# Designs tried in a protein design chat: VH-VL binders against Protein AF-9 homolog (yaf9). Part 1

Every score and structure here is a prediction.

Target 1, 217 residues: Protein AF-9 homolog (yaf9), of Schizosaccharomyces pombe (q10319)
Amino acid sequence: MAPNTRVSKCQISRPILVGNDAKPLTKEEKEKAPTDHTHTWRIFVEGVDGEDISKWVRKVVFKLHDTYNNPTRTIESPPFEVIETGWGEFDIMVRIFFAPEAHEKALTFYHHLKLHPYGPRMEEMKASGGLVESVQYEEIVFNEPFEYTYKLLSQNPIGDGHGLAVESEPDHPFSQQLEQDEADKLDFAIQEVKKTIEMYKQQVQSLQGQKSSTPVE
Unless a header shows other numbers, all headers, positions and changes below count from the first letter of the chain; antibody chains aren't numbered by Kabat.
F, E and O stand for the ipSAE by ESMFold2-Fast, ESMFold2 and OpenDDE, each averaged over both directions (binder to target, target to binder). V2 = 0.75 x the mean of E and O + 0.25 x the DockQ between their complexes.
[cut] stands for letters that were removed.
The coordinates of atoms that the task and the answers printed are left out; those that the model quotes come from them. Centres of patches stay.

## First folded at step 1 (VH-VL)

Design p23
Fold by ESMFold2-Fast, scan of step 3:
Structure p23 (fold): chain C 217 residues (1-217), chain A 123 residues (1-123), chain B 111 residues (1-111)
Amino acid sequence: as target 1 above (217 residues)
Amino acid sequence: QVQLVQSGAEVKKPGASVKVSCKASGYTFTSYYMNWVRQAPGQGLEWIGVINPSGGSTWLDQKFKDRVTITVDKSTSTAYMELSSLRSEDTAVYYCARSGYTQKSGPDYFDYWGQGTLVTVSS
Amino acid sequence: EIVLTQSPATLSLSPGERATLSCRASQSVDYSGYSYMNWFQQKPGQPPKLLIHDASNRATGVPSRFSGSGSGTDFTLTISSLEPEDFAVYFCQQYSNWPYTFGGGTKVEIK
């Protein structure tokens, strides 16, 4: 069978954002949440530059702390996110499954849930009433992808050419251009995060509008 | 070379607690998960749980969540599993086993195991 | 949780014979063309040793007489011609879902 064969000596990548936002519960929200909960939070997997990742991601599984009811959350349609309340910071397992046509193995990431102001933006987060954002830039790399994935991603490049196929050359894996390309990708991702931050009032309203189950003591 | 070296055999009374150690070497400790698996005499393997050494987060099988605590000491590249309220049916060999979780560390399978620690619970 | 059922519980064979071990999952462990099923060998007094990962890929240093096959819910470990060192207990293990689970094991013993 010729269909669905791998493209030899080919590498193609896609950037994604894995992260969370969070805020302290309002007085009204505290009345509805478990007594020990202090924050509402959202964990997500999103495309960069507005990409609809559901074209190549079929589902995302989030494994929460074992104290949560039904701690394994399977999200099979966008948005790939989970909204909860809680009091503690912990690691969330994020397992990304690709479209079946891709014939690619799932990838596992871990995101440390941030609830409290931190880092260089700590003063800004405190001034916002405790709104926190923690986002990781990740590159998903497809080595010798099946032709389906190659066609899908190469025909739909994002940003300034992110995700375009690159021929693998072991003798020259590092170059000045590759170093600059990586720096440009990182800067692009930072700019996308800044745009998201500008819209965080809507993110807060999304968090407030979508409450999920909370742990039983 | 990758090595996982566990602490020696323990004999405990019912109701006591036991803490088993697993010292890792030959790789970056925080780049791989550490799992705990037990095997009662003549029985099959039972997965207990896993820890991410980087953040200390754990995921446990529901059967063990009320009695097991998994921790790490990053300075010594050592993982610990503590099991409390011991019963005779907890008599088993306890293994630590390494697994990957990202493209960098590879897929989630147990590629290296400790030699095992026999825990005997008797009255 | 996914339950793994191995059969037979015991397989009594002589050196040189072919061993066929089965593992059945209560639900599919496949996704996107990959089977999240591993096989381990365990000898008395030793920890389990990885033999096969992802249903059909031999781990480093595993002899070619060992092969894995299957997909979905039905998996097979085959030893084409048993050597004396192959008489051991074999376990299948899934990592498709949390918690990870193991089969009950198949003991391959000398007849």
Scores: ipSAE 0.258, ipTM 0.680, lowest interface PAE 4.8, mean pLDDT 83

## First folded at step 9 (VH-VL; from i7 with heavy chain S99G G100E V102T Q103I R104T T105V G107S)

Design j6
Fold by OpenDDE, fold request of step 14:
Structure j6 (fold): chain C 217 residues (1-217), chain A 123 residues (1-123), chain B 111 residues (1-111)
Amino acid sequence: as target 1 above (217 residues)
Amino acid sequence: QVQLVQSGAEVKKPGASVKVSCKASGYTFTSYYMNWVRQAPGQGLEWIGVINPSRGSTWLDQKFKDRVTITVDKSTSTAYMELSSLRSEDTAVYYCARGEYTITVGSDYFDYWGQGTLVTVSS
Amino acid sequence: EIVLTQSPATLSLSPGERATLSCRASQSVEYNDYSYMNWFQQKPGQPPKLLIHDASNRATGVPSRFSGSGSGTDFTLTISSLEPEDFAVYFCQQYSDWPYTFGGGTKVEIK
């Protein structure tokens, strides 16, 4: 088959991990970090089960918050990661560029950088050092890939081909259950934020009401 | 057939909020990004943001980060765009537009659009 | 952000004539072998319609008289022979970088 020919009626998929980890800065680290930074965090793209994805991934571009110097970070070799310090959570664009031989367009993911633990175990997590991990399991799908991608991915199968496991196992922590748990945590966090916003709105209204009731002597 | 059907026109006062809906049909809702774009009368197009309906992850233009919330209801295949603290300058037709695949490589961008929702902000 | 400049702002032509529309990006919108540039047609009271994706590929159902060309920062939409229904506003759009941005549009009007 000519190297530039698509394999017709064929679909192939490959799992990846897109995510971040974070932890609070130590006192010593805070002294070296920019003012107000509270956490160190890492955003990454990794293969599943230790796969070296550099054979089919050329580079990964991470777009950070605009407050960072050079918010666009291009990583051209493993590990595909960016390590930074910060204080706030924000959305990161993760664009994966495939090997030139793949002749495929880049694929984009969006990841919400998680710095803080949320949910019922929040206090426990804080007490244990405040390490946070937020990882999403993604299956990249190539429809009618070129022979390069087809050959490469067919010869190097990852996993059992059944997709994301329903439940996490000791050797396979990523599962549908884990994703659901993360979704639940996110929902909880969103609700908490909404409550907080409502609280502040009420406070503002209360203050405004008090100001209007103060008779202009 | 792919269809995006948006909610009806809205008239709001300054400072109010508006929530526009976009109901998708004819395709797997969670497999494609959903974009929001607006167009002021007689003006060009302005991209607002995008959401991954499967993950709920979003990316917003910096201009809108403090006032716009994009959400989805997977059960109804509906995307929402909420804009708060409305200003007269927010008067525009708001569009939802289907984006690229969320996990499949090589898709088209902005290939289907809603009919638009006119939001008028007036005192 | 990437600024897209379209020229001319207005193009007055007659049916049957060739239309050439330009879109220039403030920076390259190319990654690998792909240009992240779209062209849209918009008529009054309607949403934009995708014409060209990836700089040179016609969207489904788009007539052959429409063609896109260019790479890097310079892109062109060509209508080989204008039909009456082609009189509209045309926008270029990049999705190479965030935020996604649109050109100011070129109005193709009947002379």
Scores: ipSAE 0.864, ipTM 0.936, lowest interface PAE 0.5, mean pLDDT 90
Fold by ESMFold2, fold request of step 14:
Structure j6 (fold): chain C 217 residues (1-217), chain A 123 residues (1-123), chain B 111 residues (1-111)
Amino acid sequence: as target 1 above (217 residues)
Amino acid sequence: QVQLVQSGAEVKKPGASVKVSCKASGYTFTSYYMNWVRQAPGQGLEWIGVINPSRGSTWLDQKFKDRVTITVDKSTSTAYMELSSLRSEDTAVYYCARGEYTITVGSDYFDYWGQGTLVTVSS
Amino acid sequence: EIVLTQSPATLSLSPGERATLSCRASQSVEYNDYSYMNWFQQKPGQPPKLLIHDASNRATGVPSRFSGSGSGTDFTLTISSLEPEDFAVYFCQQYSDWPYTFGGGTKVEIK
């Protein structure tokens, strides 16, 4: 049974990646795909550095272009992704649903599917053989979550300093416990912030600096 | 305190385009989706699309996809909706409306509408 | 696309009477104890004004005579005792699925 009240003076954040990757179909793949399709692509929601977001994400719904069969795709277990082929770029709705026990509305993101090299890194993407990534790093915020979600997130930290609670008024007894917990986490988090920054730097570099193919299989 | 102020009424000929502005104040512009909705005279409301002001990402109703562009200018906290290839059926009041939070989970949902912009398309 | 059917199209009542407005969705608009259904009031020459969000939650500054109820596909807006300023058009709106859609409206007018 969920409580009727939220945990006051508490905000918890969780990092996610929302985006797509794509590449041109290989010769073998083109033989198996519809004739006018040129690319394979993957739309996804995933955690940072292998974090398992299924602990707090119940399902993700991806709404594709109406030309796809069953364009509303519901993914109820990780990996939260849809893999398809196509030729055109279009907008995808990505809606993240939380556990029923969380008693929260879903959170929505809109993503423009990228298949073709674009932006400042266009030439790098062309040089990679048309490997394209369009990925946004988001810090979603649970504002004054119910007890279920508070306990779930605070007891299952992602190990890189995320999930630190923020207190705005320290005179509440529950918030005082959170203040002490945050002080302890901050001592740990100084070391982990370096790890998180390096991971984020590597993600940016991989999106920006991919320049050569590597052998497969 | 929250306020959405739209550009003034416009009269256009068929085939022209129109760009309606919506200037936001009194809140963090990038924290909420911005929606566009229209209402033809004596008719109901029709949702056009939505934009994330932080990312610029959009979702447009398929009925408008090739004719509508929704954009923002974060430096002025202003959203824009441009409708091209105007037809007489596009005569309507066009509204901007603040929508959902973009990244926050919780019950803090506020909805404010601009005053509306009448676009008249006449031959 | 989710179709919202409002009834009646017109409700002719006197001040002090109770108004009951219905909105039926073509599919469920509910998840996690939230119904993605809003109610708006619109007077001539004005933008819509949010009255009820998420089926039953009164927006700030909205008088207590306005209440919303319902779940799943069937929703009701109730005005317990009509005031002169309440004669207007009322729209329901869903934001459960894209595109977002509105009902055709119920005009509440002086009998």
Scores: ipSAE 0.699, ipTM 0.856, lowest interface PAE 1.4, mean pLDDT 84
Fold by ESMFold2, look of step 11:
Structure j6 (fold): chain C 217 residues (1-217), chain A 123 residues (1-123), chain B 111 residues (1-111)
Amino acid sequence: as target 1 above (217 residues)
Amino acid sequence: QVQLVQSGAEVKKPGASVKVSCKASGYTFTSYYMNWVRQAPGQGLEWIGVINPSRGSTWLDQKFKDRVTITVDKSTSTAYMELSSLRSEDTAVYYCARGEYTITVGSDYFDYWGQGTLVTVSS
Amino acid sequence: EIVLTQSPATLSLSPGERATLSCRASQSVEYNDYSYMNWFQQKPGQPPKLLIHDASNRATGVPSRFSGSGSGTDFTLTISSLEPEDFAVYFCQQYSDWPYTFGGGTKVEIK
């Protein structure tokens, strides 16, 4: 095995969490936020059970909606996260860059930001005062890594996330919830409809408030 | 052998919708992103968007003003692209194309393209 | 979005000649020592075919007469000795930033 060559017939996996949480702004927070914002939210990439991923993740880039200032956010040290306020749900591009010594291309995920209670856990989220979590578990696979990465990951194994198997398929997909994936697509559509309904509800309330603001002499 | 087989040509009137299918075979459908690209007659290529077939997560080019929907059916290894409110400038060949790995880091990937689906929008 | 400008628009050559095709990006497409730039060949009535991925790596089954070079914003596809089957349109494509974009193409035609 020569330096700076790929380790043949080797796959090593590492678990990560990619997702967001969100909650409605408190009354105090609303006074400090832009007027039309309704939620604070956090998009992130993190290890499972406290695993420090910064030893093999160099940086994470989050690309936000173009309405945010500097929508391309580069986070070069843990925690790999962006905290913002907003009102709408949109797709965030998440790109994970590995250590330079790994000599690997970045890995990309697409995450739909969730602000409003949704899906099978909708009632749990409502009961928590609108605290929303939309988090996916991924077991990323290093296929035939270069020697540096092989040594790094082999010398720092984590429980079930450690994969050194010769018979593993190099393009093996990882999917946690196939039936949940179909439900997640439905949840997205429902959230977009609910967002539209809430927007119209606020417009109606504004018009009714204008009529009610006239004092009766 | 990797194959992407698309649905047949469509002729549509302005204002209608079209839904193009892309049946994948010869590889693990969920291990690669699926892209949609179009090419107007005599023109270059225009990227429409992408889907993670495992998660259903997508990103769509804003040029389509939310007129496009990309979905998958994992049970049939089939991707779909639907374009609504058609105009004459939407006349193009629409391609599906296998893209990047979804969760794999390492060895290079192979891009494979469907044969293309001609969508003609005319009165 | 990143604009890719290809030149020349048309390249008229004979079999056996060297073809040099240029692609310039409006901003760098390089990250972590990779250039996120691909080259495709397209013949009439056919889908694009990947030739070069990541600036310089030949795709499987692509003849060695095809080579890619460049970094940052300036990229070149070279066909060292044109074969009759190489007369086609060639596109560059970046996947560094969203939306992914293609160049306008260079048509390589028989003189």
Scores: ipSAE 0.765, ipTM 0.872, lowest interface PAE 1.0, mean pLDDT 83
Fold by ESMFold2, fold request of step 14:
Structure j6 (fold): chain C 217 residues (1-217), chain A 123 residues (1-123), chain B 111 residues (1-111)
Amino acid sequence: as target 1 above (217 residues)
Amino acid sequence: QVQLVQSGAEVKKPGASVKVSCKASGYTFTSYYMNWVRQAPGQGLEWIGVINPSRGSTWLDQKFKDRVTITVDKSTSTAYMELSSLRSEDTAVYYCARGEYTITVGSDYFDYWGQGTLVTVSS
Amino acid sequence: EIVLTQSPATLSLSPGERATLSCRASQSVEYNDYSYMNWFQQKPGQPPKLLIHDASNRATGVPSRFSGSGSGTDFTLTISSLEPEDFAVYFCQQYSDWPYTFGGGTKVEIK
């Protein structure tokens, strides 16, 4: 089997976490940081449930805001992360490169760095002293991979080789983060539905007022 | 049949804002990044930014970051670009263009562009 | 950001002639045997049309007289035998690094 032959009608997925955590600097940390910085933060790409993604990820490139020195950060071995300090929130490009033998183009994600408590869990984050996590669960799909990648992923399956890690434990850090991510997504969807429902209620009330004022039959 | 249909031409005064729409059809809207690109009359192409329609995450060229907002409405498969504090230099045709896959590795990518929206900024 | 320099700025040729258009990147746009370089054709009043993706792959429906080559920083679009409809401006575009950038274009004029 040669690396230039794709495996037809085959899709294999692998879960990853892409995101950041952050916290306010302590007094000790602040004296070591640049003057205007207020937080330390970490942007990362990780496997789920301790999975070692370096078997199929060759490197990860993080492109930071142009105000950072050497804003293009290339991480060629796990942990695939960048730790910095800063004061503002900005968009980070995250590009995942595969082994040369895979003969695949890199895959790109965009992540908005979160430093400050936000969203439905904002009060919980404030109560923890400003500890913030913004993490997305992604299922990377290898569509008709070359034989090299097919063999590699088949030899290192997660579950039946096509999905998430087999189990999710309530107290496991990944499971807790996954549950938080799902809750955040659902909360956003619920708020949008509520806004739509209120709009329709107003429209219905307006129409009912007009119908009530017109002659009956 | 993939199609990107943009809103019509607009004439604006300096200092105003403009919001251009791009309605997608013929493919799964959330599977591909959506890019915005502009072209001043007789000039080359300038990339503005990109959005993940599934996540809403964006990356904007620093040149535009303080003045541009890119959004999507998944329920209508429509992307939007809003440019504020318009100047005469912003006179251009604005294009939406389908980009890379958001989560898929190993498929051919198809490039499709909207027909363009002329935005003219003059007094 | 990566600067793309196209040459020549204008190419005046007759139908049937071979056109060779150059694009040079200020840094490599290659990874894993892929060159993150595309070529577009644009006619007046129209959006750009993808001709070549990833340096050498013809897009769907593009005639075989169009071909792309090159790697690293130096790329070439070749039109083996110009047809009247090939009068247009041609742009190279890189998507290796942010921001994505375009070359200044080569205008191909049919004599």
Scores: ipSAE 0.714, ipTM 0.852, lowest interface PAE 1.3, mean pLDDT 83

